# Designs tried in a protein design chat: VH-VL binders against Serine/arginine-rich splicing factor 11 (SRSF11). Part 17

Target 1, 81 residues: Serine/arginine-rich splicing factor 11 (SRSF11), of Homo sapiens (Human) (q05519r33to113)
Amino acid sequence: EVIQVTNVSPSASSEQMRTLFGFLGKIDELRLFPPDDSPLPVSSRVCFVKFHDPDSAVVAQHLTNTVFVDRALIVVPYAEG
Key: E = the ipSAE of ESMFold2; O = the ipSAE of OpenDDE; V2 = 0.75 times the mean of E and O plus 0.25 times the DockQ between their complexes.

## First folded at step 14 (VH-VL; framework fv_canakinumab)

Design t3 (from s1 with heavy chain D99E; at its last look DockQ between E and O 0.05; V2 from the best seeds 0.00; counts 0 for: pae O 7.7 > 2, placed apart)
Fold by OpenDDE, look of step 14:
Structure t3 (fold): chain C 81 residues (1-81), chain A 118 residues (1-118), chain B 107 residues (1-107)
Amino acid sequence: as target 1 above (81 residues)
Amino acid sequence: QVQLVESGGGVVQPGRSLRLSCAASGFTFSDYAMHWVRQAPGKGLEWVAIISFRGSNEWYADSVKGRFTISRDNSKNTLYLQMNGLRAEDTAVYYCAKEQYMSGFDYWGQGTLVTVSS
Amino acid sequence: EIVLTQSPDFQSVTPKEKVTITCRASQSIGSWLHWYQQKPDQSPKLLIKYASRSISGVPSRFSGSGSGTDFTLTINSLEAEDAAAYYCHQYYRYPWTFGPGTKVDIK
């Protein structure tokens, strides 16, 4: 029920990511790296989203190639272990 | 299909300058941050520099700050490393590496050898 | 900076034996640890990402585990072609750093 989102715009906030993927289902956890308060400029960010419903994670993968802010997202399942 | 090809290495004396190039192909160059990583003969890997996807931000290892400049020309799909004030300890194989959105360096060039010797 | 250490520095292993390489970070880096393989006279190759995530094209005998400060790369049943140096790499915080490497030879 966890996905990894790459090619996230440096301009995207955690709140924006939560809003975007929140449309697909309840989110138990969301982590965005680097965090919003990070002083480090980066070319892209990575977001991890843990959905309450595993089916939401499957649907989220269909957002791959969807442009968000200024970049096409890449959404894949993530097995943290 | 992804290829990174470094060039510009050679033998130089201390204090001299050298410019390395890395020609990229097989992917949308402008969508990815790029790195230089070097490896002294018989030694481990050392991160050197990073440049953001549009070239608006750079970061350097302390060992090369003020001497090296990383840059890119997205219209030419080329990454550069301008090395000034070269020192003996800069002797290494220099690799350009593609960052896959902080998920590691998924592609590396073959490397180009820089030898700094009097 | 975040310092990575590895153990062992070197090991000579008989084919089909299990190989374990450890990497330790000077501070917690979560899962922001990647592993690279570098065969003689070749460029490094991404082997494992985010401590335990597999990379397409990498044999299943390679696996990674750990989080925080302690990480492990495991080669389950070493093949002759696995003779190489292995490096851990943290991408948690600038400056990005590598471990010193572990050299694996085949007996």
Scores: ipSAE 0.015, ipTM 0.728, lowest interface PAE 7.7, mean pLDDT 92
Fold by ESMFold2, look of step 14:
Structure t3 (fold): chain C 81 residues (1-81), chain A 118 residues (1-118), chain B 107 residues (1-107)
Amino acid sequence: as target 1 above (81 residues)
Amino acid sequence: QVQLVESGGGVVQPGRSLRLSCAASGFTFSDYAMHWVRQAPGKGLEWVAIISFRGSNEWYADSVKGRFTISRDNSKNTLYLQMNGLRAEDTAVYYCAKEQYMSGFDYWGQGTLVTVSS
Amino acid sequence: EIVLTQSPDFQSVTPKEKVTITCRASQSIGSWLHWYQQKPDQSPKLLIKYASRSISGVPSRFSGSGSGTDFTLTINSLEAEDAAAYYCHQYYRYPWTFGPGTKVDIK
């Protein structure tokens, strides 16, 4: 199971996202858009997280409306095609 | 009121083991990562270890890796630190600390003193 | 590992005057820096998060600034109760290290 995390602060890099969502379980894959090496400024980021244990993805959705840095996260299920 | 209470400190000889406990109350313990931070007498703060919400992930400072084990029992709202192979340089006050989603350590216990001496 | 340094190590300051404490990181950490106060014989207390963001219940005389590698904690008008050690703490990259501390005394 993959989750989509939106409304992510532009000050959070993939390192911070791995740390935060690592609190919920072991991460198999994490992709942050724009990626860490993008030179262009953005107002928000989107992160996709694949957990080793699908139950972690269910628990992670409880972070919806949690303020992370300066804004509330939106965490929803995402089907990876 | 959020409260963290450490216990289990004491005086031990080098090479011995000691187990610290931290009793938590006033918040949903299982929703937060927990840390141990130590402070040698007259010295600064040193981060020791972190454990994830459900205990599935643990990270350690290099100075303690392989000797210390952090754990938690969410049914008892308790954080633990098992310290094996203690050395004189492990002498410190050990603090239990709660964080809120990487925004800093917002609550600390009173600390428990561990003294490792011959 | 990211090393934090602090300056000065020690500062003796007349009440009502301004205190400035600096923290420097060995590499850029963005705004991922927190400040703590530790009064004598007490546990640390969080003062400033994310370099410059205020915390409820902390007096407004405390402020933080900086980003990247250079950070400053400021006490605009020192009170007697502010005699303490002050620590910066980076939360950018494992392991999450502290600075060595700055001790502030009342002159």
Scores: ipSAE 0.454, ipTM 0.878, lowest interface PAE 2.5, mean pLDDT 91
ESMFold2 (binder alone), look of step 14: mean pLDDT 93; pTM 0.948

Design t4 (from s1 with light chain G30S H34A H89Q; at its last look DockQ between E and O 0.46; V2 from the best seeds 0.00; counts 0 for: pae E 5.4 > 2)
Fold by OpenDDE, look of step 14:
Structure t4 (fold): chain C 81 residues (1-81), chain A 118 residues (1-118), chain B 107 residues (1-107)
Amino acid sequence: as target 1 above (81 residues)
Amino acid sequence: QVQLVESGGGVVQPGRSLRLSCAASGFTFSDYAMHWVRQAPGKGLEWVAIISFRGSNEWYADSVKGRFTISRDNSKNTLYLQMNGLRAEDTAVYYCAKDQYMSGFDYWGQGTLVTVSS
Amino acid sequence: EIVLTQSPDFQSVTPKEKVTITCRASQSISSWLAWYQQKPDQSPKLLIKYASRSISGVPSRFSGSGSGTDFTLTINSLEAEDAAAYYCQQYYRYPWTFGPGTKVDIK
């Protein structure tokens, strides 16, 4: 029930990502890297989203190529290890 | 063609409850997060709450946390705001507003007036 | 919360003049800022999104600029119909907040 979102705009905040993916279902956990308050400049960010309902994670993969801010998101399942 | 129509406003005493509704049309309601924003008479705008696309997540302003509940019925294209424990400072015109994927509120209703007074 | 301030509070402007309104955030909000226009007895109208991106249907005389903490709304040549209150809004972090507004009147 975890997805990895890459090609996230460096301008996006964790709360905005939570709002966006909250479309699909309840979110148990969300992590954005680097974090919002990071002083280091980055070209792209990575987001991990754990959905309460595994079905939401499947649907989330269909958001691949959806433009958010200035770039197309890439959403794939993430194997927890 | 997008329309947002608020209803349910009125005059209530402090401590009472009121439920606002916002009827949406002209767009796929379930594809967008929705907001409530209020404006006290002669004052500025204050963000109140947001509900995600499918109603799975909500966020609130501190001024209304624990008292207000935002909800939606996508089968009815309707947004709601349940207001409990109303206070005088809650007096305002309440607007429902459409989110546009984190790019501002592109459509607003005409608002409904809520007056809280003893 | 992120506090937004605006300047000036009020200005009276002659038609065809350039109008500049500033919005400052208490901390960096990147470009997650919108501008709204509100005329008397009307609901707000979105003018600019993401600090500088235009909105379909909004006259080209309206433009936005800035990033981080300092932002500007510019009306290149004021029209009589532009008399209104103008608000900035950040949607970078909850709670989302508005500036106190700037009232633009026609001289």
Scores: ipSAE 0.044, ipTM 0.801, lowest interface PAE 3.0, mean pLDDT 93
Fold by ESMFold2, look of step 14:
Structure t4 (fold): chain C 81 residues (1-81), chain A 118 residues (1-118), chain B 107 residues (1-107)
Amino acid sequence: as target 1 above (81 residues)
Amino acid sequence: QVQLVESGGGVVQPGRSLRLSCAASGFTFSDYAMHWVRQAPGKGLEWVAIISFRGSNEWYADSVKGRFTISRDNSKNTLYLQMNGLRAEDTAVYYCAKDQYMSGFDYWGQGTLVTVSS
Amino acid sequence: EIVLTQSPDFQSVTPKEKVTITCRASQSISSWLAWYQQKPDQSPKLLIKYASRSISGVPSRFSGSGSGTDFTLTINSLEAEDAAAYYCQQYYRYPWTFGPGTKVDIK
């Protein structure tokens, strides 16, 4: 199953996101928007994470309101992912 | 008030085992990754191991891989380090440390000394 | 593995003078760097996170700067209580690594 992570600091790279959500379980795919190599200046980023084990995706949603870098993450299921 | 208290250190012969414990209080233990970091007497800091929030993932420094096992019991707010096959180079103060969501180690215990000597 | 180096190894400094400590990473770590203070016989204490972000309860004389591979910890006006070892640490990727430390003492 896939989760959507929003309110992500623009300073967080895909490697940092992969490390943080790797605390919950093995990641099959991770996509960060804008990507690491994007020149686009933004005030926040969005990350999509697909876990190998769906139970990891359920546990990961409890990271909502967890401060990462400088702001609280919002972690929800991604229905259209 | 966040508190981390290590225990289980001591003097042991090479090849023996020790189990370190770290009692946590003042925060929701299960919401944080936890680390062990060691410091040989008179030397710098060396990261040893990390365990994920729920204990499903662990990573180790190459120097301890295969000999040390990090674990946690979230019902008891306790972090562990099982240290097997101890060697002289494992002599160090061992700290447990709280990972502030990859914002540095914001709280450290007082450390427990492990001395491996013949 | 990302290697950190620190300069100088040690520095003996007159009180109230400025102390500058440099940390260099073997590859870019963006701003994923922390600084720690360790006084004799004590645990490390987090001083600076994210290269330059202050920590509540840390005196304002401590500041950090840098990005990429080159980072600096500055103590603007050294106090006697600041005699300690100082370590940089990267948290860009595993394995996490520390610099070798810089010892600061009072002349």
Scores: ipSAE 0.099, ipTM 0.778, lowest interface PAE 5.4, mean pLDDT 88
ESMFold2 (binder alone), look of step 14: mean pLDDT 92; pTM 0.938

Design t5 (from s1 with heavy chain D31H; at its last fold request DockQ between E and O 0.94; V2 from the best seeds 0.86)
Fold by OpenDDE, fold request of step 16:
Structure t5 (fold): chain C 81 residues (1-81), chain A 118 residues (1-118), chain B 107 residues (1-107)
Amino acid sequence: as target 1 above (81 residues)
Amino acid sequence: QVQLVESGGGVVQPGRSLRLSCAASGFTFSHYAMHWVRQAPGKGLEWVAIISFRGSNEWYADSVKGRFTISRDNSKNTLYLQMNGLRAEDTAVYYCAKDQYMSGFDYWGQGTLVTVSS
Amino acid sequence: EIVLTQSPDFQSVTPKEKVTITCRASQSIGSWLHWYQQKPDQSPKLLIKYASRSISGVPSRFSGSGSGTDFTLTINSLEAEDAAAYYCHQYYRYPWTFGPGTKVDIK
């Protein structure tokens, strides 16, 4: 039920990511790296989203190659350690 | 070609209910969030509600919370807006709009007029 | 909620003149602002996304600029067909509000 999203625009905060992937399903947890309060300039970020419904994670993978803000997202399942 | 067609508008008295529909075509309906946006006569645009791809999440403007329900039937490519407890201030043209992954609403219907009057 | 304001409310412009419409947000929204055009008796149309990014099919005379709290929509050399209401819209934070609109008429 966890996905990894790469190639996330630095213009998108955790809040916008939560909105976007909230369109896919209920979110239990979302983490964005680097975080919004990072002091360093960011060129690209990575987002991890844990969905309440595992099916949402499957659907979310279809967003791969979808342009978000200014670049195409890459959405893959994330294996929990 | 993308097409959105609203229906269900009409004249109703305050306190009554009305259900709007929006028939979508020309795109994979279930891959997009959908909005309702309304416009009172001679006024500006007011965002009303949004629903997620499969309807698992909904967001509403405070002005309609508890009274309006946005829903969708992806098997029918149809978006709905159930409006209960209608008020005079709900009078407006109601547009359904397609969300392009937060890049704006790239397609809009022609709208359906809802008039709430005693 | 984030409140958007626009200026002016209305302006009547001669064709070929430059039109400038301002949108101000009550707090910083980065570039999460979109512009819409609504011609009389028509549905709104997306004009500019993310403050300054062009939309396919929109004439090049339309442009957007700004970030943070202050945004501008510019129409270089107004055409008669540009008579419309223009709305800014923030997609930064729920609820995703619209500006009150600016009406542009042709003299």
Scores: ipSAE 0.930, ipTM 0.967, lowest interface PAE 0.4, mean pLDDT 97
Fold by ESMFold2, fold request of step 16:
Parts: C-alpha cells; structure tokens; sequence
Structure t5 (fold): chain C 81 residues (1-81), chain A 118 residues (1-118), chain B 107 residues (1-107)
C-alpha cells in the first residue's frame, strides 16, 4: 500500500513530492525525511507515500529511474515493519 | 516527435459553453500530467489547469474554478477543457502543454483562440 | 499564492549587447523557477529550468541565475531572433503562477 521513494533531490520539499506523486493518484499520507523544516544539510531525501488506491502504488514504481530535478528516483514497495 | 494540437476555439456569447481538445502524439500520453495555459490578447501567460496522468487529480486557477473542467481520454491521446459560463475575461489563446515531471512545460501546442463577445 | 514580478516591462537593445531580465518572487521558491521565451506569433518555449539549468537545443547565450526570491535571465550577446517576450514561472507551490513578462526588442 506504501511506496518508498529514495534518491530524492534535497531541492524537493514535501510540497513538490505531493505534487509529483499526486500525478499517480490520490495520496492518503506522505512523509519526507529529513522534513521540510529541518535546518540540517542534506544530500538526499527519502519519501514514503500511501495512496488511496493500491493500483496507484503499482503504477508509481514506473517512476524508478526517472530523473526528478537532478537525479533518478528509486521507487519500491514498502512493507510494514 | 512530440506534437500537441489544440482545436475547438471560436466565438461564443457570454454565458455559453465551449469544449477545447488537444490531440497528443509522439509520446506515451498517459505517463504525463497535462496543462492548459491561456493568454489574453496583449497580455501575459496565465496558468489555467492541470490533470494527473490518469485523471484522478485536477487542479484549477481560482479564476476558472467551478466553471472549467479539465479531462483526458488516454485511449484517444486527447486532453480536454470544458468551459462553462464563459465571460469576456476568458477571451484568450488557449495552449495545451506537456509537464516534464515539474521541470517545466517542454512542449506546447500552437494554441486555439476563444473569443467571448456579445 | 506566490506573486512573481519582472523587470523591466520592456527593453529595446542594440544587437550583440547583453540583456538582463529580473524575476522576483513574493516568497522563497528555492530554485523552482523556469524561464520561457515567446517569439511573436509563436507558442512559448522552455529556455531554462530550475533557475539555472540549460536545456538541449537552447543557444548557450542564454543563462539563468538566482535562488530564493531573486532570479535573473541573461542573454550575453543579443541576436535578432531573440526579440521576444520572456516569462518566469514558479513550480514551487500551487497555484503555479507566471510572471507578467518582459518584452525585448531590437533597437
């Protein structure tokens, strides 16, 4: 039900991630690490997205190897635990 | 070769409706968000609406909310804009534009002119 | 809503001279700013993405700089074909707004 998105550019905040993955379907929950308001320097971000429709999570994995901002995303299923 | 071709523009009276189409070719249409952007005569560009890859989400500029509906038919590679309750201020050239994963609108159609006039 | 302003509204410039166009955002947008060129009677064309990144097929005389609220598009040696309107566009936050444009003409 949940995807893990890694290799996310530090230029992308939760706002832009919600927009991009909103292209795949309605999002129930999105979490970005480090969060938007973190003052810490970051070289990469990780984002977790829960879609309302599980089919959106399957289609979202197509974005693996798609360049977003400056680097290719890695989009994989995320298991509970 | 990516190509976008708008159609359906014309002259209509205030309060009437018009439906614009944008025929897409040369790319996998269902893998891209699509926009409508308009330009009133002698004015700048104004973003109008965007639709997600499969039509599950739409976003609109405040100036058109409740009157315009963006939609798409991925089996026909076609983007639509249903324009209801047209006003003089909607007079513009309407462009469809392809969204390159938020890196900008990399391809635009030639535009179709909508004139709302008594 | 993020408001973009552009300066100047209009420039008339001698060929081969440098053109500078400024875009200012009402709040920080990081580098989420794209530049478009619209030649007379044509559709807009993407010139610069993410404030400063080049796009394949765009002449190297076009460059962009800035981040946060202040952005600049530069044409380092104006050609006759560069007479156009130039627009900045922010893709930081809905609604995704354009600047009002800067028209550049050849003297």
Amino acid sequence: as target 1 above (81 residues)
Amino acid sequence: QVQLVESGGGVVQPGRSLRLSCAASGFTFSHYAMHWVRQAPGKGLEWVAIISFRGSNEWYADSVKGRFTISRDNSKNTLYLQMNGLRAEDTAVYYCAKDQYMSGFDYWGQGTLVTVSS
Amino acid sequence: EIVLTQSPDFQSVTPKEKVTITCRASQSIGSWLHWYQQKPDQSPKLLIKYASRSISGVPSRFSGSGSGTDFTLTINSLEAEDAAAYYCHQYYRYPWTFGPGTKVDIK
Scores: ipSAE 0.744, ipTM 0.924, lowest interface PAE 1.0, mean pLDDT 93
ESMFold2, look of step 14: ipSAE 0.630; ipTM 0.905
ESMFold2 (binder alone), look of step 14: mean pLDDT 93; pTM 0.950
OpenDDE, look of step 14: ipSAE 0.907; ipTM 0.962
ESMFold2, look of step 15: ipSAE 0.563; ipTM 0.895
ESMFold2 (binder alone), look of step 15: mean pLDDT 93; pTM 0.951
OpenDDE, look of step 15: ipSAE 0.900; ipTM 0.960
ESMFold2, fold request of step 16: ipSAE 0.694, 0.736; ipTM 0.915, 0.922
ESMFold2 (binder alone), fold request of step 16: mean pLDDT 94, 93, 94; pTM 0.954, 0.952, 0.953
OpenDDE, fold request of step 16: ipSAE 0.929, 0.930; ipTM 0.966, 0.967

Design t6 (from s1 with light chain S31N; at its last look DockQ between E and O 0.85; V2 from the best seeds 0.00; counts 0 for: pae E 5.9 > 2)
Fold by OpenDDE, look of step 14:
Structure t6 (fold): chain C 81 residues (1-81), chain A 118 residues (1-118), chain B 107 residues (1-107)
Amino acid sequence: as target 1 above (81 residues)
Amino acid sequence: QVQLVESGGGVVQPGRSLRLSCAASGFTFSDYAMHWVRQAPGKGLEWVAIISFRGSNEWYADSVKGRFTISRDNSKNTLYLQMNGLRAEDTAVYYCAKDQYMSGFDYWGQGTLVTVSS
Amino acid sequence: EIVLTQSPDFQSVTPKEKVTITCRASQSIGNWLHWYQQKPDQSPKLLIKYASRSISGVPSRFSGSGSGTDFTLTINSLEAEDAAAYYCHQYYRYPWTFGPGTKVDIK
């Protein structure tokens, strides 16, 4: 139910990530690192998305290699804990 | 080879309902969010609604919330817009548009005209 | 909602002249601004994405610039076939709004 998304464009905020993965299903939680209010320049970010429906997490993995903004996403399952 | 073909437009009286369809081909339909965008005669573009890949999420413009319902049948590669409680201001050409992962709407249908008039 | 404005509303231009269209957002949207072209009696067509990124199949005479709140679409040398309405569109925040459009006519 949780995925990790890497190679996220620095142009994408948590809001845009929520929109993108909202296209796959309902989201219970989303975290973006570094956060939007980070004072340091970022070259790439990592996003964690917890879907309400586990099936959405499976589908989300198919977005691997999909170009978002300016780079190809890498979407993998993430084990919490 | 991507094609979007709208249908279902016509002339209706205020308060009536109409259902639009958009037949999609040339791409994996279920891999993309789909939009409805409308354009009143002689006016600009107005975003109407969006539906997620599998139809689990929907968003609407305030102007149509509670009246319009966007849906899809991925087994038929078809997008729908159920329009209830139609008003004169809903008169417009209605376009279905393909979302390319938020990089814009890269394909549009030819549009179907909806006229709401007494 | 984020309100987009455009200027000018209309302009009549001689072929080969440079055309500049501006779009302004009511708040910063970074580079989440796309441009569309709509020729008479046709459907809109994606022209520029993310403020300045080109679209395959679009002539190189079209370019976009800007970030934050102010954006510009430029047609370096207008062709007769460029007579159309041009719309900016923000994909930054729901609801995803369009500008009112700019009509470019051939003088």
Scores: ipSAE 0.882, ipTM 0.957, lowest interface PAE 0.5, mean pLDDT 96
Fold by ESMFold2, look of step 14:
Structure t6 (fold): chain C 81 residues (1-81), chain A 118 residues (1-118), chain B 107 residues (1-107)
Amino acid sequence: as target 1 above (81 residues)
Amino acid sequence: QVQLVESGGGVVQPGRSLRLSCAASGFTFSDYAMHWVRQAPGKGLEWVAIISFRGSNEWYADSVKGRFTISRDNSKNTLYLQMNGLRAEDTAVYYCAKDQYMSGFDYWGQGTLVTVSS
Amino acid sequence: EIVLTQSPDFQSVTPKEKVTITCRASQSIGNWLHWYQQKPDQSPKLLIKYASRSISGVPSRFSGSGSGTDFTLTINSLEAEDAAAYYCHQYYRYPWTFGPGTKVDIK
C-alpha cells in the first residue's frame, strides 16, 4: 500500500507531492524527506505515500520516468517487512 | 496534435442545471488530471475544479462546492462539469485545461459560454 | 487561500518598449508561479512556468523572474501581437489562484 518516490526535486514541497499523488487516490499518510521546514540543502528528496486503496499504489507506479519540476520521478513499492 | 473542445454552454435561467463536456484528443487522456477554469465577461480567470487521472479524487473552488460536480469518462476521452443551482455569478466562459503533472496548464480548450439570466 | 495581486492593472505602450508586469503573493510560494497570456477573444496560453522556465514555442522576448512573494514577467521589445491580458497563477497550495490580470495594449 506504500510507495517510495525518489529523485524528487528539492523544490517540491510535501503539499505538492500530496496534491500529485492525491489525484491517484486517498492518501492515509505522506512523508517527505527532508521535511518542508528543513534548512538542509539537498540534491533530491524522497517521499513515501501510503494509499488507502492498494490499486492507487499500482497506478502511481506509472509515474516512473515522468518529469516533475526538473527531473524524472522513480516510483516503486515500499514495504517495511 | 493535442485538442480540447468544450460544448454544452448556453443561456439558462437561475436555479436550473447545465452539463458541460470537453472532448480530448491527441494525448493519452487517462494519464492527466483535468481542470475547469472560468472567466466572467470582462473579468479574470477563476479556477473551478480539478479531477484526478482515474476520476477518484475531485476538488472544487468554494464558490461552486455542493453545486458543481466534475467527472470524466476515460473510455470516451471526455471531461464533464455538471452545474446545478446556477446563479447569475456563474455566467462565464468555461475552459477545460490539461494539467501537466501539476506543473501548469499546458493546453486549454476554446471555451464554452454559459449565461445565467432571467 | 493565497491571494495574488498584479501591477499595473492596465498598460498602454509603444512597440519595441520593454514591458514589466509584477505579481505579488500573500505568502511565500517558492517558485510555484506560472504566467499565462490571453489574447483578445482567445483562450489562455502558458508562457512561463516555475517563475522563470521557458516554454517551447514562446518567443524569447518573454522572460520571468522572482521567487517567494515577488515575481516579474518581462517582455523585451514589445510586438503588436503581444497585446493581451497577462495572468500570474500560483500552483503551490490548493485552492490554486490566479492574479487579477494585467491588460497590455499597444499604441
Scores: ipSAE 0.042, ipTM 0.746, lowest interface PAE 5.9, mean pLDDT 88
ESMFold2 (binder alone), look of step 14: mean pLDDT 94; pTM 0.954

## First folded at step 15 (VH-VL; framework fv_canakinumab)

Design u1 (from t5 with heavy chain S103H; at its last look DockQ between E and O 0.91; V2 from the best seeds 0.00; counts 0 for: pae E 2.1 > 2)
Fold by ESMFold2, look of step 15:
Structure u1 (fold): chain C 81 residues (1-81), chain A 118 residues (1-118), chain B 107 residues (1-107)
Amino acid sequence: as target 1 above (81 residues)
Amino acid sequence: QVQLVESGGGVVQPGRSLRLSCAASGFTFSHYAMHWVRQAPGKGLEWVAIISFRGSNEWYADSVKGRFTISRDNSKNTLYLQMNGLRAEDTAVYYCAKDQYMHGFDYWGQGTLVTVSS
Amino acid sequence: EIVLTQSPDFQSVTPKEKVTITCRASQSIGSWLHWYQQKPDQSPKLLIKYASRSISGVPSRFSGSGSGTDFTLTINSLEAEDAAAYYCHQYYRYPWTFGPGTKVDIK
């Protein structure tokens, strides 16, 4: 139901992540770490996405190895609990 | 070879409807968001609408919201634009475009002309 | 809504000379700007992505720069086939808007 997206470019904010993963379906919740507008020099970000329809989460994993901005995304199921 | 071919344009009176189609080939259609972009004669490009991979999310420009409906049939590799309540301001060439995961619109059709004339 | 402006509206340029086209955003968009080329009677073609990244099959004479609000497309030695309209496009925030275009013609 929840996916973890890693290797996210620091130039991608929650707005861009919401747009990209919105291509896969309606998003119930999205969290980006570190948060938007962080002043710290980070090399990558991690994003967690909860879709309204669990089937969207399955399809979203096909975005693994898709170059987004300057690097390939890693999209996997997030084990919670 | 990726190909996008629009059809369904024509001359119509204000207040009428048209349905545009875009036939897609040469790529896995269901793995990409698709857009409509229009261009009034002699003018610039205006983004119109986008639809998600499976048609579960749609976004519209304010100028067409409530009047236009984007849809897709992934079994037929076809994108649609239902255009209701047409106005003179909707006169344009309408392009369908493939979204390369926000890397830009990497493939465009040749466009179909819609003329709304009193 | 993010408004993009472009300058100049039109320029007529001698072959082999450098062409500079600017795009300005009404608020910061980071590097979320793409450039398109549209030759007469043709559909647009993606030219530059993410302000400055090249596209396979696009001649190396095309380059882009800038971030935030100010962006530039450069053609470092204009060729006859480069006569076209050039549009910037922001992919930062819905609705995703285009600039008004810059027409480049050969003198």
Scores: ipSAE 0.505, ipTM 0.886, lowest interface PAE 2.1, mean pLDDT 91
Fold by OpenDDE, look of step 15:
Structure u1 (fold): chain C 81 residues (1-81), chain A 118 residues (1-118), chain B 107 residues (1-107)
Amino acid sequence: as target 1 above (81 residues)
Amino acid sequence: QVQLVESGGGVVQPGRSLRLSCAASGFTFSHYAMHWVRQAPGKGLEWVAIISFRGSNEWYADSVKGRFTISRDNSKNTLYLQMNGLRAEDTAVYYCAKDQYMHGFDYWGQGTLVTVSS
Amino acid sequence: EIVLTQSPDFQSVTPKEKVTITCRASQSIGSWLHWYQQKPDQSPKLLIKYASRSISGVPSRFSGSGSGTDFTLTINSLEAEDAAAYYCHQYYRYPWTFGPGTKVDIK
């Protein structure tokens, strides 16, 4: 039920990521790296999303190659632990 | 091509209910969030509600929260807006609009008019 | 909520003249601002996304600029068919809001 999203635009905050993947399903947890309060500019970020429903994680993988803001997302399953 | 066709509008008295429908075609309906946006006569646009791909999440404008319910039937490619406790200020043309992954609302229906008056 | 304002409310412009519409956000929204055009008796149409990015099928005379709190929609050389209302829209933070609109008429 966890996905890893790479190639996330630095223009997207945790809130926008939560909105985007909220379109896929209920989210139990979302973490964005570097965080929004990072002092240094970044070229790309990584997002981890834990969905309440595992099916949402499967659907979310279909967003791979979908352009979000200014670049194509890469969404893959992520094994915790 | 993408088409969105609203229906269900009409004239109702305050306190009454109305259910709007939006028939979608020309795209994979279940892959997109859908919005309702309304426009009072001679006024601007007001966002009303959004629903996630499979209907698991909904967001509402404060002005309609608790009174309106957005829903969808992906098997029918149809978006709905159940409007309860209608008020005069709900009078508007109601548009359904397709979300393009937060790139804006790239397609809009022609709208359906809802008139709430005593 | 984030409040969007627009200026001017209305303007009547001679064809081929330049039109400038401004949108201001009550707080910084980065580039999370879209523009819509609504011609009389028609539905809104997405015109510009993310402040300055073009939309396929939209004439090149339309352009957008700005970031943070101040945004501008420019029509370089107004055409008669551009008579419409123009709305800015922020997709930065829920609840998502529209500007009050700017009506452009042709002299």
Scores: ipSAE 0.878, ipTM 0.956, lowest interface PAE 0.5, mean pLDDT 96
ESMFold2 (binder alone), look of step 15: mean pLDDT 93; pTM 0.952

